# VHH binders against von Willebrand factor A domain-containing protein 7 (VWA7), part 20

Target 1, 194 residues: von Willebrand factor A domain-containing protein 7 (VWA7), of Bos taurus (Bovine) (q0v8j4r314to507)
Amino acid sequence: ASSLSFVLDTTGSMGEEINAAKIQARHIVEQRRGTPMEPTQYVLVPFHDPGFGPVFTTSDPDSFWQQLNEMHALGGGDEPEMCLSALELALLHTPPLSDIFVFTDASPKDAFLTNRVESLTQERRCRVTFLVTEDPSRAQGRARREVLSPLRFEPYEAVALASGGEVIFTEDQYIQDVAAIVGDSIADLVTLPL
Key: E = the ipSAE of ESMFold2; O = the ipSAE of ESMFold2 at other seeds; V2 = 0.75 times the mean of E and O plus 0.25 times the DockQ between their complexes.

## First folded at step 13 (VHH)

Design f6 (from q5 with W104F Y105W; framework vhh_7xy4_2; at its last look DockQ between E and O 0.74; V2 from the best seeds 0.00; counts 0 for: pae E 6.5 > 2)
Fold by ESMFold2, look of step 13:
Structure f6 (fold): chain B 194 residues (1-194), chain A 120 residues (1-120)
Amino acid sequence: as target 1 above (194 residues)
Amino acid sequence: QLQLVESGGGLVQPGGSLRLSCAASGFTFSDYAMAWVRQPHGKGLEYIAYISTGGGKTYYSDSVKGRFTISRDNAKNTLYLQMNSLKPEDTAMYYCAKERTPGFWRFDIKGQGTQVTVSS
């Protein structure tokens, strides 16, 4: 693929997601350095509650790393809820046949966008992989008599499946290690030149 | 006033059946997905079944799949749970839960629940 595209949660846990994205980008770039598959474009779309964006694009890996290093928590709420909106924006700015990585710790508030995002991934032929730090087996809400549906992550699973990607769940303390493993695995699986 | 009233619980032998009902009022029932949740004594809440607004999509936890059937009658504003092949492990307080915001996958328990006890 010709682009390295990241959709990052900036609400409350920015450091962990940014570090995971850096690790993944480093592995992909290092494996493809000096080959026709070296990324020529980088896309970054942050999201938070209630907003998302702006989109950042560059052809310079140093500029991309600088942008990641300058990220701060931008969220107004407790949950990073506009994930699919940010992903849609990333898809519109990502060249075809590219990999998009999404880093979040929460289920989407904007699940009504699921079908639209699925269609975009197929039209753009982009593979979307989600790195999620929330355990899907957790059924308990944190407030009063609230119950969290195990289906709350189904929008991510539907988008991943439609695009040929996957949803990977992990604990906060492991996200950087998992991002490295995913980066190595995805880079190895995508051997076709653009 | 928004209300959810669970009923149909009771004492039953292992292998038996029960049908739970949840009467809804004070909101447009057909606009919301619904769920059944249970709480065994001294344990946390377990999400066991889900049904979409029109009834066309359902989900069951592995612990009840194949034994329990969720259904709804939107004309009567009523949610049902048919429980077959009951086991002692199914002993719990059962609650119906209303979707808080469509598509956000958070469900609220509003009623007092109905007790199901499976014992010899």
Scores: ipSAE 0.071, ipTM 0.588, lowest interface PAE 6.5, mean pLDDT 77
Fold by ESMFold2 at other seeds, look of step 13:
Structure f6 (fold): chain B 194 residues (1-194), chain A 120 residues (1-120)
Amino acid sequence: as target 1 above (194 residues)
Amino acid sequence: QLQLVESGGGLVQPGGSLRLSCAASGFTFSDYAMAWVRQPHGKGLEYIAYISTGGGKTYYSDSVKGRFTISRDNAKNTLYLQMNSLKPEDTAMYYCAKERTPGFWRFDIKGQGTQVTVSS
């Protein structure tokens, strides 16, 4: 059995990520209909400041879409920080041979989990793809003298690589288009302007 | 008082070399990763190089890879940037930056920087 599993940032600036997840889910379901890869389970794990979860699972796509719609209504809060913790929870509840999609605009605060999450992706044979609405080359932090390293996304790159997935960086306005392209053709990933 | 003092900048011809230094004080230098960043006039910050606490891991941006070398001497509390094959686009204010919390990939500029100008 296969699953569609989403790990989503639910803070106040995350509306585009949730919409992108809805579009991607629709394309993946339509693409896989009538094949062995048609999802039989759906998993959703939100994360927000300072927490993550709970995990939501269902075999009913209508319940899954309803849960995603409710998350749009719940939007609000601070920048997400516990992405790898949410991903670990998703991996523990996702059937083997499944795709997991992570939507966020931020690097992880819990990078110490990287090796553990890599191991879980390999044990569970799950492919993890990150859709990140941030320019990894942006060095200017929120404070004038704060500097952001492009290596801040290395944990996502490591997990994606270990799982056979990818990290895709895009602008907020293009994430829905990128999500649709990924959902329409899983093997044909593209990079849009950042 | 935590302090970072950059030095070694100046005016140099294209193709030339410079070596920047960053003298650190007021903290345990060997406990923190360090970075070099630059800011061309009127433009944003660019993260150009990184070195781990022991010096065993480095990173370079594509714009400087193969031309610049970051190094550190933990006994002397000093960070270095050797810049070779300099181009006009390397013209910028150069800052060293201290890792704020180990493993978080966020760095703080603490000094005034050192100006590098590459011009004919």
Scores: ipSAE 0.519, ipTM 0.832, lowest interface PAE 1.4, mean pLDDT 82
ESMFold2 (binder alone), look of step 13: mean pLDDT 86; pTM 0.875

## First folded at step 15 (VHH; framework vhh_7xy4_2)

Design g1 (from f5 with R100Y; at its last look DockQ between E and O 0.87; V2 from the best seeds 0.65)
Fold by ESMFold2 at other seeds, look of step 15:
Structure g1 (fold): chain B 194 residues (1-194), chain A 120 residues (1-120)
Amino acid sequence: as target 1 above (194 residues)
Amino acid sequence: QLQLVESGGGLVQPGGSLRLSCAASGFTFSDYAMAWVRQPHGKGLEYIAYISTGGGKTYYSDSVKGRFTISRDNAKNTLYLQMNSLKPEDTAMYYCAKEYTPGWYYFDIKGQGTQVTVSS
């Protein structure tokens, strides 16, 4: 993989996820310096309710760091987001044979794109790894009478499987450690408690 | 007006069985996935079972898998939960819930629920 590509949920309390993306990016750049896998391109696609994008690409790591440092959590909460739309945009701008990392605390509202995104990951031969800071078994929604199903994350699992990647569910307090391990790893799977 | 009316709860001994019903009205029942959820005293909601529009896909939480069976009769606009091998930890208020945005797997409770109490 020649690109460091991030799809980043910028809603609500995603501050820990944004910091985890910064840590992972730094770790990958330092680990891959001087090797064939050194990033020559950086791709960033934010998403938030109601939108996603724009895509940001650069060959300059300092510009990439500046873009990440200016990133901050926007409003909103745990409601579904346009994650698959942002991922599709990232896939179109990421070189083949790259890893794409998705950071979110929410399920997708655009799940109808699942099959299209699966196909695109295979066509582009990109590996997609999701880092999700949500307990998929949590049933309590924002409204008192709203219930959330663990099935809401099936689209992410389908895309990860099709691409040879993984979905990692973890807590906010651990996402930076998980991101560092995933960024280092040749291994396919890193699992932490829900 | 959309309504969901749960019934069939009661007091039962451990190891016993109950069958809950949820009568639906005010919407096209067969177009929506449905779920059963419960609220044990002093705890939040627990998602326990799901059934797709035609009944072809089901899901159960680990806490009830193998003991509970969700089913639906679209001709009668009724959702069911067969509960076997009941345990004291199954004591809760039980609600049926309707998916309100298809494909999101977000469900909405509209009824008052039916109380299930499992004790000696």
Scores: ipSAE 0.556, ipTM 0.816, lowest interface PAE 1.2, mean pLDDT 83
Fold by ESMFold2, look of step 15:
Structure g1 (fold): chain B 194 residues (1-194), chain A 120 residues (1-120)
Amino acid sequence: as target 1 above (194 residues)
Amino acid sequence: QLQLVESGGGLVQPGGSLRLSCAASGFTFSDYAMAWVRQPHGKGLEYIAYISTGGGKTYYSDSVKGRFTISRDNAKNTLYLQMNSLKPEDTAMYYCAKEYTPGWYYFDIKGQGTQVTVSS
């Protein structure tokens, strides 16, 4: 009884990341259709400047694909987003022993939730994998006198570690290839020890 | 009015030491994490050190780890950077920066900086 659960940053800078999520979803659905490993539930939680959500849940892979296909990047920039709030919502709607994939180019603005989300991943026994299209060592912000710390991604690393997942940093032009590789190994991800 | 004033820079020989200070005013200093950043001439900003509100967590970039020590005195509203074993590559304008929203790890430079020059 596996689930495919996506937490998607839908800001204007996330076009490649949203397309990567579509590619990964298609791979998983097509590879598992009609097999014992076919996901029994699909969860989608977007996040962006107005906040996060709503959660979308279905047992129908075609409905999931249609909802995902309607996701497009809408405004915004590299400003921190409410990623951990969206992830918490996804965890509450994802069956236990499932994988959750998070796609973003930004660090969280809600890092105060880190400990709560760590605990929830372990209680639900869900593995969280982050695909991040940002160089964590980049120091220059959007404004000339704004500086970004590599510590800004520590909340994602803490959640991934607690859940048995990973944080994967890549570039915009490579995210689709990386998502395909992760999607091809989804059965191993679901069955790995926590 | 929020102010950050860097001081303590100067000319020093390789292997030497220097202590930078950053005087803060116009905000509750102890509520904010602080950072040191530097900008070599003609290059972009480099994030070099971080300290949490109470000083319990610190971070250093690989380029300064083991040689620089960040500290703060919340009673005096002052941030410090002790720089030991200085190298020519440490030559830069040094800025202190204030985290503008707690927990975001995004920092604002408000001062004019202090120049550190390391040469034989």
Scores: ipSAE 0.592, ipTM 0.836, lowest interface PAE 1.1, mean pLDDT 84
ESMFold2 (binder alone), look of step 15: mean pLDDT 85; pTM 0.865

Design g2 (from f5 with R100Q; at its last look DockQ between E and O 0.86; V2 from the best seeds 0.67)
Fold by ESMFold2 at other seeds, look of step 15:
Structure g2 (fold): chain B 194 residues (1-194), chain A 120 residues (1-120)
Amino acid sequence: as target 1 above (194 residues)
Amino acid sequence: QLQLVESGGGLVQPGGSLRLSCAASGFTFSDYAMAWVRQPHGKGLEYIAYISTGGGKTYYSDSVKGRFTISRDNAKNTLYLQMNSLKPEDTAMYYCAKEQTPGWYYFDIKGQGTQVTVSS
């Protein structure tokens, strides 16, 4: 009746984040296998500039793990990515009362979708949690005269708030540990409407 | 050619006030969000204030919130920063910055800046 859904930034800078997603998925799949809480569907949507998708779905946890294991970082840097487009696609394929996890080190280039994605999370009753490996307070861009605003992550915060999830900022060296902790917390949740 | 020209800096005593201006030309000023950033001597850039295209949304860093006010006059293609209750820590080169792409919150410094020095 629910899914485990991952939206993964696959830029070349994302090696640690992709590995963290594998760890989180492994924790959830192994702990819930054969139990009443086992997800009935697994969804994976990759993204990077300029593209996103395709959607990968399966009802088989082993197939899901295999698909994640084949993922590796593509080329590219830390420029803004099509994160909200990928998230929208994931929401369209995710059944209600599901958890969606987004892994990225970049702010979105498609922030004009924010209100639409907020509405979709509420319609689908999905909780969206972002794991972001970037310091939102970093002001210095790659170019000497380029400046980054902490407001660049507001779209993620708005979507997370609307969905009942959160945005977690962490350093590259800790994201695997953070992902494991978040994964364990979800494995313990009861989703009944009481 | 796109230009941003900062002015209004100077020497002021602690507790004093200054008003910075940024004159924009070579682009449609009202289509872009604008920001103020500063760089203390020998240190990195600090993002301090933001204003949306129409002026309806503003943001301030914790270091200046309550003391500085960003504003814009789209008819005059000018961005402003009113700085009150100045502290020695506000001493820096101040730059205005233009949004690169609407909605991305990435900004470009294009001018030479204006020096603000807060000293007894």
Scores: ipSAE 0.678, ipTM 0.878, lowest interface PAE 0.8, mean pLDDT 85
Fold by ESMFold2, look of step 16:
Structure g2 (fold): chain B 194 residues (1-194), chain A 120 residues (1-120)
Amino acid sequence: as target 1 above (194 residues)
Amino acid sequence: QLQLVESGGGLVQPGGSLRLSCAASGFTFSDYAMAWVRQPHGKGLEYIAYISTGGGKTYYSDSVKGRFTISRDNAKNTLYLQMNSLKPEDTAMYYCAKEQTPGWYYFDIKGQGTQVTVSS
């Protein structure tokens, strides 16, 4: 038995990240029904600038589904967000040997937490996978004289690698298809080396 | 007053070398990572190189890796770009850029740039 844990950026496109999380949740529940890997707990942590949380935890998939339906995109730009703070909170509430999925379109403003979060993933034995709806090679920022480095996502890559997960970059229109593919990785959680 | 002044550009033949400089003032230079970016005429910005505060970490885009070397002299508040094996496709306006907040990898262009033209 394992947890299904989501960390959701609520500043992205209206509803797409939340909808992708719903599709992934349904896929995982259907794939794992009646097996030892069927999720027994669900964790949800939203984030946006300047805040993150609160954490939502339930053992009831219907309650989890309802919580996701009540989520609303807050809008905003592609400014850095408190992603690692939200992930830390999710790690503290996620049972060991679980998968955590992070949905965001922005790089972290709290990158100083990177080493601490890496250590937590190893202590909790949790795998962290990021779904990022952004082109890391995009150099042009919002302002004409603002430049974005592809290194801005390095903290996510470091956490993912330390935990045995990965960072997947995709476009908004494809995030639902990508979420379905990533959901299949939960079936191997018990057999993967961590 | 924060300033970045690029210099060292000019006309260079293919295969040649050139060294760009970026003089910084108005902030504690050693506290900030720095980058070089370029913009070919009529095209978008291209991020080409990065150097950390102490110089221990560098990054290069695939288009310049192996040919360009970024360096800094914190005692002189100066950033450098050594450009070797220059190609016509390196023709662009070159800017240095200062990291906005340490660890964010968001950078600001503050100067007028220096033109590099690679042609026979």
Scores: ipSAE 0.673, ipTM 0.880, lowest interface PAE 0.8, mean pLDDT 84
ESMFold2, look of step 15: ipSAE 0.659; ipTM 0.871
ESMFold2 (binder alone), look of step 15: mean pLDDT 86; pTM 0.870
ESMFold2 (binder alone), look of step 16: mean pLDDT 85; pTM 0.869
ESMFold2 at other seeds, look of step 16: ipSAE 0.659; ipTM 0.877
ESMFold2, look of step 17: ipSAE 0.566; ipTM 0.833
ESMFold2 (binder alone), look of step 17: mean pLDDT 86; pTM 0.873
ESMFold2 at other seeds, look of step 17: ipSAE 0.649; ipTM 0.872

Design g3 (from f5 with Y106F; at its last look DockQ between E and O 0.72; V2 from the best seeds 0.00; counts 0 for: pae O 4.2 > 2)
Fold by ESMFold2, look of step 15:
Structure g3 (fold): chain B 194 residues (1-194), chain A 120 residues (1-120)
Amino acid sequence: as target 1 above (194 residues)
Amino acid sequence: QLQLVESGGGLVQPGGSLRLSCAASGFTFSDYAMAWVRQPHGKGLEYIAYISTGGGKTYYSDSVKGRFTISRDNAKNTLYLQMNSLKPEDTAMYYCAKERTPGWYFFDIKGQGTQVTVSS
């Protein structure tokens, strides 16, 4: 009984990531409809500082699609965001042996949760894949005296590794294509020929 | 009053060595990871080295790996950067930076920096 679970950063900069989630959902639903691999459950957890959630769960792919279509990017939250808190909530509501996809452009402000989330991915046997629209090597912060370490995404890498998933860094203009490919390679029984 | 004071810069010939110091005050130094960053004149910031609160984890950019060593003495509230095999490309203003919130890997520059100039 597979599930399709999304953890989605809804800050004002995330329009492309929200669209990528919609494209991935449509592709997976269309590809798996009427097969044994059709997801039986759909989970969505948004996050935007100051908060995260609520969790949305449905067994109906059309309801899931409608929920995604009603999501709007909110005006700016501060980087970093409450990503790991949202992911923890998603893990608690996702059936075992499921894939969880996280869409964000920001590093986590709640990195102290890293070990707890790692343990939860293993307990729930869920694979977590992060799609991150940011260059981890960018050192200049928003303020002139603010410096960003390339290590800021290490919590995502640790969670992905513990779960058997990965962290994929890409640019805004490519996130939709990357999300479609990731959905095919993880959820599809066969890879499309090139 | 939170302060970071960089020192130890100067003029050195290629292949030489320098040891930079960063004196910290106004906060509990041992609670925060620290970093060294540099800025060549008229250029952008370059993140070069990191050290965790207890010194157990370090990181170096490719441009300095193998030549520079970051260290800290929590009893003296001091961060160090040992720079060996210096090259003209290492010429820059060097700053120490304090992690804002533990585990975020966002760092704040607070001092005036110390100039390192590598030339004949």
Scores: ipSAE 0.608, ipTM 0.859, lowest interface PAE 0.9, mean pLDDT 84
Fold by ESMFold2 at other seeds, look of step 15:
Structure g3 (fold): chain B 194 residues (1-194), chain A 120 residues (1-120)
Amino acid sequence: as target 1 above (194 residues)
Amino acid sequence: QLQLVESGGGLVQPGGSLRLSCAASGFTFSDYAMAWVRQPHGKGLEYIAYISTGGGKTYYSDSVKGRFTISRDNAKNTLYLQMNSLKPEDTAMYYCAKERTPGWYFFDIKGQGTQVTVSS
């Protein structure tokens, strides 16, 4: 038995990421229904600036769908966001040998947690995959005399690598299609960290 | 008082070279990653190069990769940009930028910049 665990950026432009999580969850549930891999627990951790959480867990897929349907994108906050704090919460509430999916358009402001989260993915034997709707190669200054580094996603790369997952960069218009592809092959992508 | 002072700009022919300097004071220079950012007249800011606190990691934008080299001397609190094979498209005001908070990948421009003009 495994968990479906989602870490969702809920800032104002993230409606596509919420929809992608719904699509992925549906594909996983339908593909694994009646098998030993059918999810027995669902975990959801939202994050935003300035905060993250609360964690929501359930064993009832209908309750999980309801929670996702009630989520909506909120405005506010500066990039970056508290992504690694939310992921830490998700890891602490996710059963071992589970896959965790992170949906965001923002780099982390809590990158100091990178080593802690890497260790936790290995301790919990969880695989972390990031779906990021941002093109780091085309970044420019976001305000007068302020610049975001194109290296700002290195913490996500480190966590994904340590856990055996990946960071997938895509555009808003494609994230739902990418999430569906990842969801269709999640059983083939799942591996145990060594 | 925190200060960043850029220097070394000037008028250069295409294909030429310049070395920019950024003198830092008022903070512990070795604790912060540094970057070079440029602004062509009437255009937005372009992030072009990065160097980590100890100098062991660097990054270059595709527009300057292979032609520009960022370096730092932590003993002298100075950041450098060696610019080779200069093109008219490199004409811009060049700024050094200081990491606002270590590990957050935000960079702030504090100086007045130094003008680089590439033309015949």
Scores: ipSAE 0.204, ipTM 0.633, lowest interface PAE 4.2, mean pLDDT 80
ESMFold2 (binder alone), look of step 15: mean pLDDT 87; pTM 0.881

Design g4 (from f5 with Y106H; at its last look DockQ between E and O 0.87; V2 from the best seeds 0.68)
Fold by ESMFold2, look of step 15:
Structure g4 (fold): chain B 194 residues (1-194), chain A 120 residues (1-120)
Amino acid sequence: as target 1 above (194 residues)
Amino acid sequence: QLQLVESGGGLVQPGGSLRLSCAASGFTFSDYAMAWVRQPHGKGLEYIAYISTGGGKTYYSDSVKGRFTISRDNAKNTLYLQMNSLKPEDTAMYYCAKERTPGWYHFDIKGQGTQVTVSS
């Protein structure tokens, strides 16, 4: 009755986190298998510096799982990434009234897209939830004299708010617990009457 | 040549006040958000305050909120930090930092800092 879409950061800084994200994404898909909430379409958009995409789309949950399992870390660091570009691409390929999950450890390089992505979530009526494997209070950047503000994640918070979703900050050891909570929250938030 | 020069630190008793200054040169100061960060001896950086280009938006960490005030004078190319009700845990090297890319909230330390020591 809906689409399930994943936007996945595949940078090298996402190594063990990417594996945990694959496990959690598989969990979300399996929880919905055979239920009235089982999605009819699945979308996957990877991103990394300097690029994003391509889009993978299928109607078969087993094909979706297989595609997720083939993901692996690429080069790059804890740098801002093209997350909003990948999310925009996912929104363009996701049917209306769908859930989109974004997995990343980095703030966006393309924050100038924030307002456009907000509008697109509302036009497409898609709910966007960010799973961020980074402590927003971490001040030390990769360079010795580089400093990171907790405000760097405001674009994700703005998009999530506009879409009716949320931003969840966690570490890879807690991702399974987060996926269970998100799964329960989605069931509670369906807009159709019982 | 981009430069940030911090000043105004010193030794102060608990409960006292200090005003830090950061003189900027070599770039258009009013085009960039600015921040104050501190580093206690032997510890990591702590992001403590932020101010937008025009001064209309500010942010403070929980550790300094209500006691410290960030401000800027774009005509003088100067950033300030008024520190009141100082505590021993405020002892640190203080740096001003310039936003690298407007709107990204990634900042660069360019100066040597100014030492603040709060002790009886």
Scores: ipSAE 0.602, ipTM 0.853, lowest interface PAE 0.9, mean pLDDT 83
Fold by ESMFold2 at other seeds, look of step 15:
Structure g4 (fold): chain B 194 residues (1-194), chain A 120 residues (1-120)
Amino acid sequence: as target 1 above (194 residues)
Amino acid sequence: QLQLVESGGGLVQPGGSLRLSCAASGFTFSDYAMAWVRQPHGKGLEYIAYISTGGGKTYYSDSVKGRFTISRDNAKNTLYLQMNSLKPEDTAMYYCAKERTPGWYHFDIKGQGTQVTVSS
């Protein structure tokens, strides 16, 4: 795959998702330098309640880093977001046979898109991996009388399964370390033996 | 006005059974998924069961799976929880909850709940 594609939740976290994306991208680029798998395109789709996008694409890693550095976390933590809409947009702009990484702290409000996104991952032959900074078993919502179902993350699990990727649940403080590990393991799987 | 009224709680011996009801009014009951949630005294909320709008999909937490059965009667605007093989750890205030927005799996508690006490 010649693209790194990132779908980033820009809600009210301390920007941990953005930093994790930067770390993962650097690890993948360094591991693939000089190989056929070296990224030649970068795709970035932010999302935040109530919207998502625009798509940012570039062949220049410096422009990609600059775009990430200029992003800022916006409010709305733990509330459902337009994640699947952003992912659909990313899939339409990502070359086939690429990896797409989704960084979010929330479940989707657009779950009705799940089947469409599953089909699109298979048609585009893209693998989708989610890094989620939320405990799926947490029942207490933000409001005292609000309750969260673990079923809220089923759309991410379905998309990941259909695409051959996975959903990784972690904490804000560890997402950057997890992103680095995921980046290294993907690079190891495609690196030629010495 | 939106209202959820839980009933059917009480004292029961370990191994016993109890059937909870939740009467809904002020909204189109059949348009919303419903859940049962419990709160043991002094502890946080526990999500225990879910049922989809038509009843075709259900979910149970590991703590109650195989012992509790959620059901609904859309003609009577009523949600039920059949609780079998009750244990002392099931002692809690039980609430029914309405999905806030279809498909989000976020639920709101609107009633006072019904107390279930399983005494040894």
Scores: ipSAE 0.639, ipTM 0.860, lowest interface PAE 1.0, mean pLDDT 84
ESMFold2 (binder alone), look of step 15: mean pLDDT 87; pTM 0.886

